Miniprotein binders against q9usj1. Designs and how they scored, part 10

Target 1, 298 residues: q9usj1
Amino acid sequence: MFSVGKKISFILPIKGVLQKLKDNAQKTVLLDATWYLPTDTKNGKKEYLESRLPGAQYFDIDEAKDHKNPLPHMLPPADEFASYVGKLGIDRNTNVIIYDRKGFFSSPRVFWTFKVFGHEHVFLFPNAFNAWKTEGLELETGEPRTPKPVVYEGAKLNKDLVASFDDIVKVIESPDAAGVHIVDARAHERFLGNVPESRPGLASGHIPTSINIPFTETTAAGITAPKPEEDLEKVFSSHGLTDKSVPIITSCGSGVTASVLFAALKECGFKDVRVYDESWSGYGKRANEDSSLLATGP

## First folded at step 22 (miniprotein)

Design f15
Fold by OpenDDE base, look of step 22:
Structure f15 (fold): chain B 298 residues (1-298), chain A 80 residues (1-80)
Amino acid sequence: as target 1 above (298 residues)
Amino acid sequence: DKYVRIRISGMNPELLRKFAEEVIRIAEEYGIEVEIYVENGKITIVLRGLSEYTADWLIFYLRWLAYEMGIKVEIEFRKE
């Protein structure tokens, strides 16, 4: 009787979260990764200060980034990441459970970030606020607790999880040989190039050979949670993504929603998934200067 | 009465239309009452009979979609 060991999903229901919080054998830190689009009037940090899951710390993707890069959400250097999370009381052995107020929008970016730097014990808690309230649990208000700083050791960027522009170029130059799928998480109209870019100097369109899977196709309504694995499989299969061994690169506007796809793909067992960190914010500039890099339409 | 009022504007009427259609689609799917008004190149959509929870995620989604479609969106949620 081959006990097919139930692969413990990195996506946790509330019961899983509560179990980890009760387990004193390992330190657990809840991270509020709430982030809104720049066009939104809401502010994640502000909301965090108002209410949060009990004991949650705030992970600010606008702070925990490469400040030397003009692109909006580039990975920070490993040492800066380590310093940042260390101040949040997170070390290498800490269970990190990441949520966002919307459910499953920005938290995957932080999840991906932790994975990039080799953190093993990192989880996602979709629809955290709703789940918390449904269970009759109270939110924390007032001034957040200041965690005891710790040293995060061994942060090293795993390049296998990050695609560069050069990686993209390799794919578009030799699509058949590369055998890599580039998946764009942006909305369909954006992908088609029917929408003018809000940022100056960006082309409208998509990466040649890329497939458009708006990340919202992988989420429940309102981006509250990932779809169940069975439904995710259907989504990916409908787009020709059936072979779990085929390398995938996800892209979006600035690397946030690409990470949603990353998480969804990983949930479905895709083995080789990278996020193109520059995404369209970086690529669109290049494509604006070089039309060979730009595709429009379906 | 709880309602969500969505006002969209932009230079591309086709995109506005597509956005509105998406709202309608969602409303129909979730049994939300929809009223649509077109005035001076702006489309106003009023959604009624939705829960606060539904309003919350819908507003967020629509803000994202509007951003992605390059349209301006103003959203008001009245809870009472």
Scores: ipSAE 0.800, ipTM 0.913, lowest interface PAE 0.6, mean pLDDT 95
Fold by OpenDDE base, fold request of step 23:
Structure f15 (fold): chain B 298 residues (1-298), chain A 80 residues (1-80)
Amino acid sequence: as target 1 above (298 residues)
Amino acid sequence: DKYVRIRISGMNPELLRKFAEEVIRIAEEYGIEVEIYVENGKITIVLRGLSEYTADWLIFYLRWLAYEMGIKVEIEFRKE
């Protein structure tokens, strides 16, 4: 019976989290990556200040971004990332476990960010609050702890995990030759172009040749966790994604839910997955100016 | 009784319909009582018999969906 060595999943159940927290051989930092849509009345940082997993630090995707880029949530420069996480007490050897209050919404974005900069020891903890409560564990309230700042060394952007606009154009111009699948994580009606964009200057529609897989198809109800691997395989197969060697680019509105797809695809063993960081926030502007970049309908 | 009240409005009636249908689908799947009516030109959906946990993730999902569909949504959760 060849024990198919259970590939240690980067997605951890509570037992896995607790094991890492007990292991004193390596420093472990919990990151609260709770983020809400700008239209939401809730605020992740505010909620973090109210309650968190014990010892958790807050990773603010609205702060840890390229502030020189007008697009939302663009990756920060490597040095800025290093500085940011260093202040959170994270170094290259730190186990980083990322969660969000909703379960599996914004945490994958932070996970992807760490991967982009070459961090090896990074994990996701889906449905963290519920899991924590179910185990009878207490949340931390009051003022969060201030971590001892450390130096994060060796931050370097891995371009293999990030798709640019130029990468998208290459696919559009030569769809047969490129052999790349672009997967849009947005809702179906938005993908079709039936939804007027709230932001001025954005076209409605999708990237030509792209496939629509709303990221919610890869999650449990309420976006609390990714679906089990077996179910994910079914989802991806139903959309024609069966070859794990085929390059995939994920996109969404602003790069957040695209990362959910990234995590799900990686869980299923897809080898080449990139996130189009600009997503529709950037692409939609371009498509508004150039109709050749815009597709509507299925 | 605990309930979630969802009020939606928008310029595209088809999108409103599709949103409402999605809510109904979820309600049926989870055995949640659903009432739908029109009030003040808005579609109002009332969900009853759901747990706080269910309400929490459902509200979050529906807010995202409404955003994705360009629908104005107002959601009230009465816990008691």
Scores: ipSAE 0.753, ipTM 0.899, lowest interface PAE 0.7, mean pLDDT 94
Fold by ESMFold2, fold request of step 23:
Structure f15 (fold): chain B 298 residues (1-298), chain A 80 residues (1-80)
Amino acid sequence: as target 1 above (298 residues)
Amino acid sequence: DKYVRIRISGMNPELLRKFAEEVIRIAEEYGIEVEIYVENGKITIVLRGLSEYTADWLIFYLRWLAYEMGIKVEIEFRKE
């Protein structure tokens, strides 16, 4: 894609995206992963139906989920993931390029989902709409293209990318925190416990031993793109994250912005990064019932 | 001439002030002009000199931040 000897990043600029789109050796599918907080009046699916990158399919994190679990956006079973993406024309050999309309907010969650089920040819395209228009390319409007369904084989949950509640408990119970860093992507005031949770039954605060890196510290122009790698390294180093071999578990409210940190850490070469899928939506219930699980303040 | 009008309120005045401080920081960073009006615990912030592209990401970011800080927010993008 780039010159010989350069690292191939899973975060693609427009030229890398266009190169993959024209390559006949491997099919490429663009995914629109736009998602808004429930308090927002906008709807990602509705916006997708109005306009999209040409040929893009929509990945709905609220549809592709564990429907038996009341927690938001929990990973679907592997067979349901396979069925879902197969209907979008995606098989194991498909290049999947994921964007969201806001830039770099919900697309990392979908990226992480593909990685969890073993899909290796998955990429992120930050700031996609602006980049597309700046390159002089037109958006697609009208009825979205209908993909030809395919069979997705071999989806298996990779537990090395997902943290459970029990994994969290092991970290907070060890004398030295097991040498694992828990990193909370939520805004600082919510981490401190200064903001009541909107859903009943959730404690206000954070996981003991965790550190707070609001995901926006890793992004540029609000949330449009990740910072360049050099700047990301400074962000993580300023929070004590310098050893790329140390295990990290990211968390947030429901696993969306924790995946932004996942992507940023992987771009910087951190080798062992997991997302705590339940995040505060599940942990906060337990901490409300057991104060030993709860920390507040800095 | 385009502007973004932001009206915030909430039970915690310190969170309102911190939100406004973040808006000021962003405005300074991106060369956005800001006017702030405070009345009876309610804050109105008017941002000028920004493109539609900048308004779009800024509005989304500020809605996320307000949600995270437990602040009621009304944000409108206006053409004068």
Scores: ipSAE 0.759, ipTM 0.897, lowest interface PAE 1.1, mean pLDDT 90
Fold by OpenDDE base, fold request of step 23:
Structure f15 (fold): chain B 298 residues (1-298), chain A 80 residues (1-80)
Amino acid sequence: as target 1 above (298 residues)
Amino acid sequence: DKYVRIRISGMNPELLRKFAEEVIRIAEEYGIEVEIYVENGKITIVLRGLSEYTADWLIFYLRWLAYEMGIKVEIEFRKE
């Protein structure tokens, strides 16, 4: 009876994190990926400098991006990614455990980024601060330690995890033939087109044929953690996503919360999930110029 | 007493209503005392009887929601 070893979830409870930290066979790096909306008064880097999980390094999604692209949070080039994480002491064999202060908001974006560049040993630690405190563990304060730089080798963008605008167009032009579901992670009112966009030149609405699953439907209250797998299955099933082989593209405003859906879908065993990196920041501009790209309402 | 005060404003009254209803829903679900009133043309919601942990994630969520709904939100958390 081949015990089909339950694939160890990439989402780790505190016990799993502690186990990896104790395991000296592999280097483990904790990454603080705390990021807030621009409208928020808080700053992730500032908070990191105040307190962090012991030994954690900070991954700044506002720095680790393509600076040549005017869109927010676009994936960096592979060489820039490699350079960035190398300076954090991360190589290909490093266990990377990613958390954020809020629980499960920005950390999935960093998780997705590592997956895109082919990193195998990457994990998410939901609700890290609460879990850490509950366990009676202490936070680190003061100046963070500077890791020894290493060389990250073999970073290559996996296009199978990233959807482009062209990929979206293919779906909307031939929805039946493509058999691809586009899932919008934004709030329902944005999806409907009831909210004026704050950025100039963006249309209000959604991608034609897309369905709306606000990413908060996949998280615990306050976005502290993903819902348990059983609950996630119910959520996705309620939206008609039952076949794990069906290709899915996630989208949001700027690619951050789309990654939350990515993580949740992957947790449920969906095999083909891509993130539309441009998301509405890029698409909304295009839709503003071409009404055939825009849908409103449910 | 610990409280969270939320003030919302915007041009779309329907969106403001929906936001307020969401706050009420959460308050009811978690047994949080909620008071709602209009002051100076703004809807003010005061939450009492919640832990610091609950306040923290709730504030974060509501800021996100407000952003997504195009609502201006001001939030004050009094810890003591």
Scores: ipSAE 0.825, ipTM 0.923, lowest interface PAE 0.6, mean pLDDT 95
Fold by ESMFold2, last read:
Structure f15 (fold): chain B 298 residues (1-298), chain A 80 residues (1-80)
Amino acid sequence: as target 1 above (298 residues)
Amino acid sequence: DKYVRIRISGMNPELLRKFAEEVIRIAEEYGIEVEIYVENGKITIVLRGLSEYTADWLIFYLRWLAYEMGIKVEIEFRKE
């Protein structure tokens, strides 16, 4: 069969990135979205300050968040998103190209965030540092460039890209009638409930009816880039995801790796994909208090 | 000669074994030499014959996996 893909791919190879950077008709901003797990010794902002793609600005998912919500990395209010990105020199018409230093780990979360607030000209650049180096291009070091702040107009949350806890409950209470797949990006042993959660008060297990596709199944073994579309199709079909019209909600620990699945599914032409922003950080607490919300095992 | 040294520990021996099996699987996939040592209930895995590029993504991947599996891990990249 001839593959049917998206009309326009948001995942850019280096030549596409360079083309957009050369375009004088529309501003392009590179975003370094590097983020590490709290248990990691590395710090994304510190690394950005040491080196970055030329002209890149830093997007900090732990700054651009809902500061009133105790859950990690929750989407900020629309006006706070607008203020944040405006200070980075990004307005509604800016091409935003997002990378992370690991390749394809945290950048899809920032991509999803822009999509949620209605930003159309947003793209992903996987394996950016390796691609840049292979092309013979230099990184920027020293003091980062200071962008001229702009006003970001019209940020509005698109509920079609975000799932709430109530959305999850509707699915698990009537799984056949809902017709929605819940897909968990966490590692398999965590999904099974074989691993105590590191955050206190969280049950070990998964959302009933959900299927497990650890996000690393959709990336190169090094987590550096997404797999080619043909291989992504095989990954999803091996888990029963073949009908691209069926709605999908992705989940993980805190919404970061669920966004990797979001990007991979959209690249393969799945029409209706949402990220459950709370993910296990919120759900697991409720499931610890109500066993009807908890499943374990295969 | 470059090597990655991985020390793992935890309360669940089955999870430690599964983590080590994944390290071995990756080593086989990428032609990386692996040596395994057990000392005082801790497992040490030494990987040789890998580039700095491979070590960088491998260390990141293994730290993520250890986090997901509830395993305490110390991973170092060294040149000799």
Scores: ipSAE 0.787, ipTM 0.907, lowest interface PAE 0.8, mean pLDDT 91

Design f15
Fold by OpenDDE base, last read:
Structure f15 (fold): chain B 298 residues (1-298), chain A 80 residues (1-80)
Amino acid sequence: as target 1 above (298 residues)
Amino acid sequence: DKYVRIRISGMNPELLRKFAEEVIRIAEEYGIEVEIYVENGKITIVLRGLSEYTADWLIFYLRWLAYEMGIKVEIEFRKE
């Protein structure tokens, strides 16, 4: 009887979260990764200070970034990442369960970040607040717990999970030879180039040869959770993504919703998925200077 | 009465239309009452009969969508 080892999904339902908390409470950290658009009046950290899952720490994607890079949300250096998460009480052996207040929007970015630096025990908890309340569990209020700082060892950037501009150029110069799919998570109208960019010096359009899968096509109940795996398979198949061995690069505006696609693709068993960290914030500047880098329309 | 009021404006009427259509689609999917009217060159959409939970993620989504479409959006949520 070949025990088909149930591949433990990195996406956890509430039962899975509770089980992990029960089994290893001292080595499990809940991370609130709530993030709002800069145009929004709400602030994730502020809300975290008001209420959170019990014992949760806050991961601020606006702080845990490369501050030397003018682009938004670029990956921090490995040592800075290590220092940041160490202060949150996270070490290499910590079970990290990431959620956000909206369900499944910014938490995948943090998930991807942990994966980039080689963290093994990292999970996503979709629709966390609703699930928590539905189970009759209470939120924590007041001042958050200050964790004991620990040393995070062995943080190394895994380049296999991060695409650079050079990687993009290789694809567009030789699309047939590269065999790489670039998937844009932005809204369709943005992808088409029908929307003026708010930032000066950015072109409107998309990366040549890229396909558009708005991240919302991969989410259920709005943006609260990923679609079931079966439905995700249908979505990706409809866009010609059926071969799980084909390399995929995800992109978006600034690398946040690209990570939603990353998580969804990984859930479906795609083996080679990278996030283009610069995304359109970086690429759009380049395309503005070089029209050969720009495509518009479908 | 609980309601979400959405006001959108922009230079591209086609984008405004598409945004409004998306709101209608969502409203229909979730059984939300929707009222749409034009006032002073702005489109106003009023959603009624939605839960606070639905309103929360919907408002967030619509803000994202508006940003993605280059649309100016104002959203008011009345809980009671």
Scores: ipSAE 0.775, ipTM 0.907, lowest interface PAE 0.7, mean pLDDT 94
Fold by ESMFold2, fold request of step 23:
Structure f15 (fold): chain B 298 residues (1-298), chain A 80 residues (1-80)
Amino acid sequence: as target 1 above (298 residues)
Amino acid sequence: DKYVRIRISGMNPELLRKFAEEVIRIAEEYGIEVEIYVENGKITIVLRGLSEYTADWLIFYLRWLAYEMGIKVEIEFRKE
């Protein structure tokens, strides 16, 4: 339940989550969007199968992707998105509440994915496991619940939420005329070009004209939740982002932490925010082949 | 007591130092005890006086940071 006279946030506290779960008039599905870096020994699907918030379904960003694209977890075609979420019991009228067990790391990527395909009833639940435990609630174990598949109608990619490589090139070719901020969510040393990329064939550095806001500047306790809105405003303004009407494109390594910045910017009322889905995984390859696309240093 | 043991290595000593500095910064912010040992070009960091909740998010954050910085990291959490 939301307070009258305040903006309605897509970031829900546990009371709002519990309210939606009790609502018999509106179907709600919890999504576990837990995802780990390739270098981590943990597996999000395996952890989901061991325990989850009661009734949660698993959304696998490495399964719900463009299987014809070699880049990691690129957005799927709209019809494949629709089929995927329909099998999880999600139709266009379903409230979708997304969490990840680390707090606020991979769940914004799935949130962004739903927004891209026009799903209005989508929300984030940060720090879900700690909030659940603090409320005295138990996790679900054993066999996950099997939802009845439904038809998801009307999925269509909203280009206003996605940036392409061509969009990036337009910005860097005419930076003053473009009036667009490119914001890189990667760690500072990676942005500077001081770290060899773990994926082969990628240049070390950043997109010319971009600014670096490591996503952890927008989160509390490393990665558990977004900072309060007033603190987010300070983070963005300290980087020169004060005009809420200025277009922003977020980027990172592969579009996961760029989506954390997407969510944080939208929470602060920035009107025009897009995620560069390829991020460095695609851009860095091109920059390795064409140094005019590459910047290094501060 | 609970502790986190972090072993790091890599070709760039400056990046190892910056990683260790970030661990120290977090430890100071959250009242975590830090001991640092350097032996044969490897750095071991031991963190004490932290809850399981803090250890969980800290370990994940440090693995992310190590990945971003190209640092090899081995992290263990022990109860006892």
Scores: ipSAE 0.788, ipTM 0.908, lowest interface PAE 0.9, mean pLDDT 91
Fold by OpenDDE base, last read:
Structure f15 (fold): chain B 298 residues (1-298), chain A 80 residues (1-80)
Amino acid sequence: as target 1 above (298 residues)
Amino acid sequence: DKYVRIRISGMNPELLRKFAEEVIRIAEEYGIEVEIYVENGKITIVLRGLSEYTADWLIFYLRWLAYEMGIKVEIEFRKE
């Protein structure tokens, strides 16, 4: 009798979160990964300082990045990642549960980051604030607790989860041979190239051969949670993504919503999913210089 | 009465239209009352009868969408 052990989903309901918090066998750290667009008036860190889940630490995607790279939100070096999370009290054996205030927008980026550096015990908590409130639990206010720094050991970038520009070029040069699907999480009009880019020097359009799945097609109740697995399967199937063994590269504007797709695809059991970290912020510059890299329309 | 007021502007009227249509779609899905009018060359959309919870994620989504569509958006949320 092969007990098909139900793979515990890395996406946790509130009951799962509470269970992990009660389990004293392993240290658990809640991470607030709330992030807003630069054009937004709100600030995730500011809101964190006002209120948070009890004991939560803040993971700032604008700080935990490669500061030597002019592109937004590029992965930090492994040693810098280790240093950053170590200061948050996270080591290799820590259960890391990531949430954001909007539900399921920026938390997947942090989730992907932890996966990239080989962290095993990392989870997502969708719609955290609403779920917390609904259960009658209280938020923490005032000054956040300063965690005891620990040493995070063994951080190593897993290249299998990160696509480079060169990886993209290989796909577009030989789409049939590569058998790789590039999925763009941006809004449809931006994908089509109907929207002028806000940053100078970026082309408008999409990567040739890429398909468009706006990340909002994978979320429920607006953007507060991922759709159930069954519904996600339907979404991906409708876009021709049925073979779980086919390599997929996700992209977006700056690597954030691409990670939402990453999480959704992983939830559906896709085995080979990479995030193109540069996304359009990097690619659009290249496409602006070389029109062969640019596609418009459907 | 609680309401969300959305004002959008931009050089491409087709994008503005599509944005407005998306707002209407969401409003219909969630049973939100919608009023649309033009004021000072801007399209104004007023949403009524939504919860604070709905308003919170909706405002965030609409800001993202506006950014993605290259349109200027101003959003006001009146809680009372």
Scores: ipSAE 0.786, ipTM 0.910, lowest interface PAE 0.6, mean pLDDT 94
Fold by OpenDDE base, last read:
Structure f15 (fold): chain B 298 residues (1-298), chain A 80 residues (1-80)
Amino acid sequence: as target 1 above (298 residues)
Amino acid sequence: DKYVRIRISGMNPELLRKFAEEVIRIAEEYGIEVEIYVENGKITIVLRGLSEYTADWLIFYLRWLAYEMGIKVEIEFRKE
């Protein structure tokens, strides 16, 4: 009787988190990946300094990026990633558990980033603060601990998890031949092109042939957690995504909510999922210059 | 009384309407009391009877949605 090994979910409940924290055989680091929109008055780092899960370090997606690229939230070079996480006390063998204060919004971006660079022991902890408090556990306040720096070895960008503009072009030029689904996590009205872009030089609309699945369709309890796998499957099936072997590219505005879709799709067992890192921040500019790249409406 | 006051404005009245409808939908789903009215040329939505936890994620979501819809939003949360 081949025990169909329960696919160990990378999404952990509170019990799973606590178990990993108690296990002294492996080093575990909690990461606070709280991030707010630039238009928001709140700041994730500031909130982190006020309170956090005990021992948590802060992962700043606005800092851990390619600073040479003018687009927001582009992946850093592998060496810079390694340096950044090494300073957080994370090495290749470290269990990394990522959460955010809002539940399941920005943490998937950091999760995806770790996956891109080949980290195996990375997990998501949805609704972390609420779950923590519900268990009667205390938050840490005051000055965060300074981790002992370590060397992160073997960081290498896995291109199979990152879609480029060229990858997108290949899909739109030969949609039937490519057999690739592009999924846009943005709000529906933005997808339709009914919303003026706040940034100058960006077109309004979506990538031709793309499907709109606002990331909120994949979340439960508001936006605090992903839907259960069974419910996710229903959502994706309703959009024609039933074959787990079909390549999928996720996109959004700046690569954050696209990663929410990435996590949800991976939870459902989709084998080939890539995030278009430039997302609309990069694509919209290109589409503004070339109308053949732009679609509007449903 | 705890309440969340949301004021939205924008050039496209249809987008404002859709945003308001989304808020109403959520309010109904979670059993939140909702009041909607026009004040100073803006649509004002007041939510009452929600927990601090619900208010926290809801405010965040609504800010995201407003951004996605190109709507200006002001949100006030009174905890007491």
Scores: ipSAE 0.804, ipTM 0.917, lowest interface PAE 0.6, mean pLDDT 94
Fold by ESMFold2, last read:
Structure f15 (fold): chain B 298 residues (1-298), chain A 80 residues (1-80)
Amino acid sequence: as target 1 above (298 residues)
Amino acid sequence: DKYVRIRISGMNPELLRKFAEEVIRIAEEYGIEVEIYVENGKITIVLRGLSEYTADWLIFYLRWLAYEMGIKVEIEFRKE
């Protein structure tokens, strides 16, 4: 028996995606958010141009960024976000369904970006290509569709979803540091400080007080989809994350996999989750110059 | 027949061992046949009995893990 007032999940199975695409009452736009590590030879835009879910637009996290900040993928200014998504045919009332070709890797970063700027109707579609083909549906090839640009009104950064370096310092210096959890999505050996950073000038290690939950603990088959909610609960509780009201800040190398943890935590009902956008790309430089900011080991 | 060939190298033998252990763990979980040997001075891991779907996510995951562990990898998916 199910009660009235059921929880609405932002993670959609294919049937939910198809229902929103069919709904004539509200426009829906699919976004391909595929992104690859700098060391990979593949290119998400090139793959999008070859094939995509029908009608999908491409969201490039390396284009929709703060161009005045040298750190990778930093959130754009609100007016530039609005201009960018408006060119994709997205206004404030548009349902935005975000996928990536690998399943559940870079799409949560774009989901988080929309949430940060106050977009209410935003959803994730994990394992999209496999789900699409299993349903017997065809991909779109050839020239992508050109959307009619619209005006996006009212983009405003929500500080409750973003952590700054100053926010991290307050946690480190807090008399009750156990009041906020910093959660690192990087692989364990990188967290421990056992791996030299590939970017010059970054210390090896982690933020003091942080705990390590490599993002792949929250996903199925490596990276294809988030685990079911009950399994996510077990992952988080095994790391001491049981109180849904305790503030959490997620971090990683540059904010991509930290957003996977953001989505997983929100799915489990954690109320106060922020992403540290700089992540190690910014913090690691400071920690290299100030050892009080650096921890290593377990 | 389909296979994934993974060649790894790096300055830290312990990290290479841990990477290989993770590949073996995944192979056991998914019923994938694994063979490990040395070829051209590199550790080579060959995975067989996997679908194109499994190979796709596995290759991406292993590239991410290698990046995180500071390991140089060459990964390819082939049909025989």
Scores: ipSAE 0.787, ipTM 0.905, lowest interface PAE 0.8, mean pLDDT 91

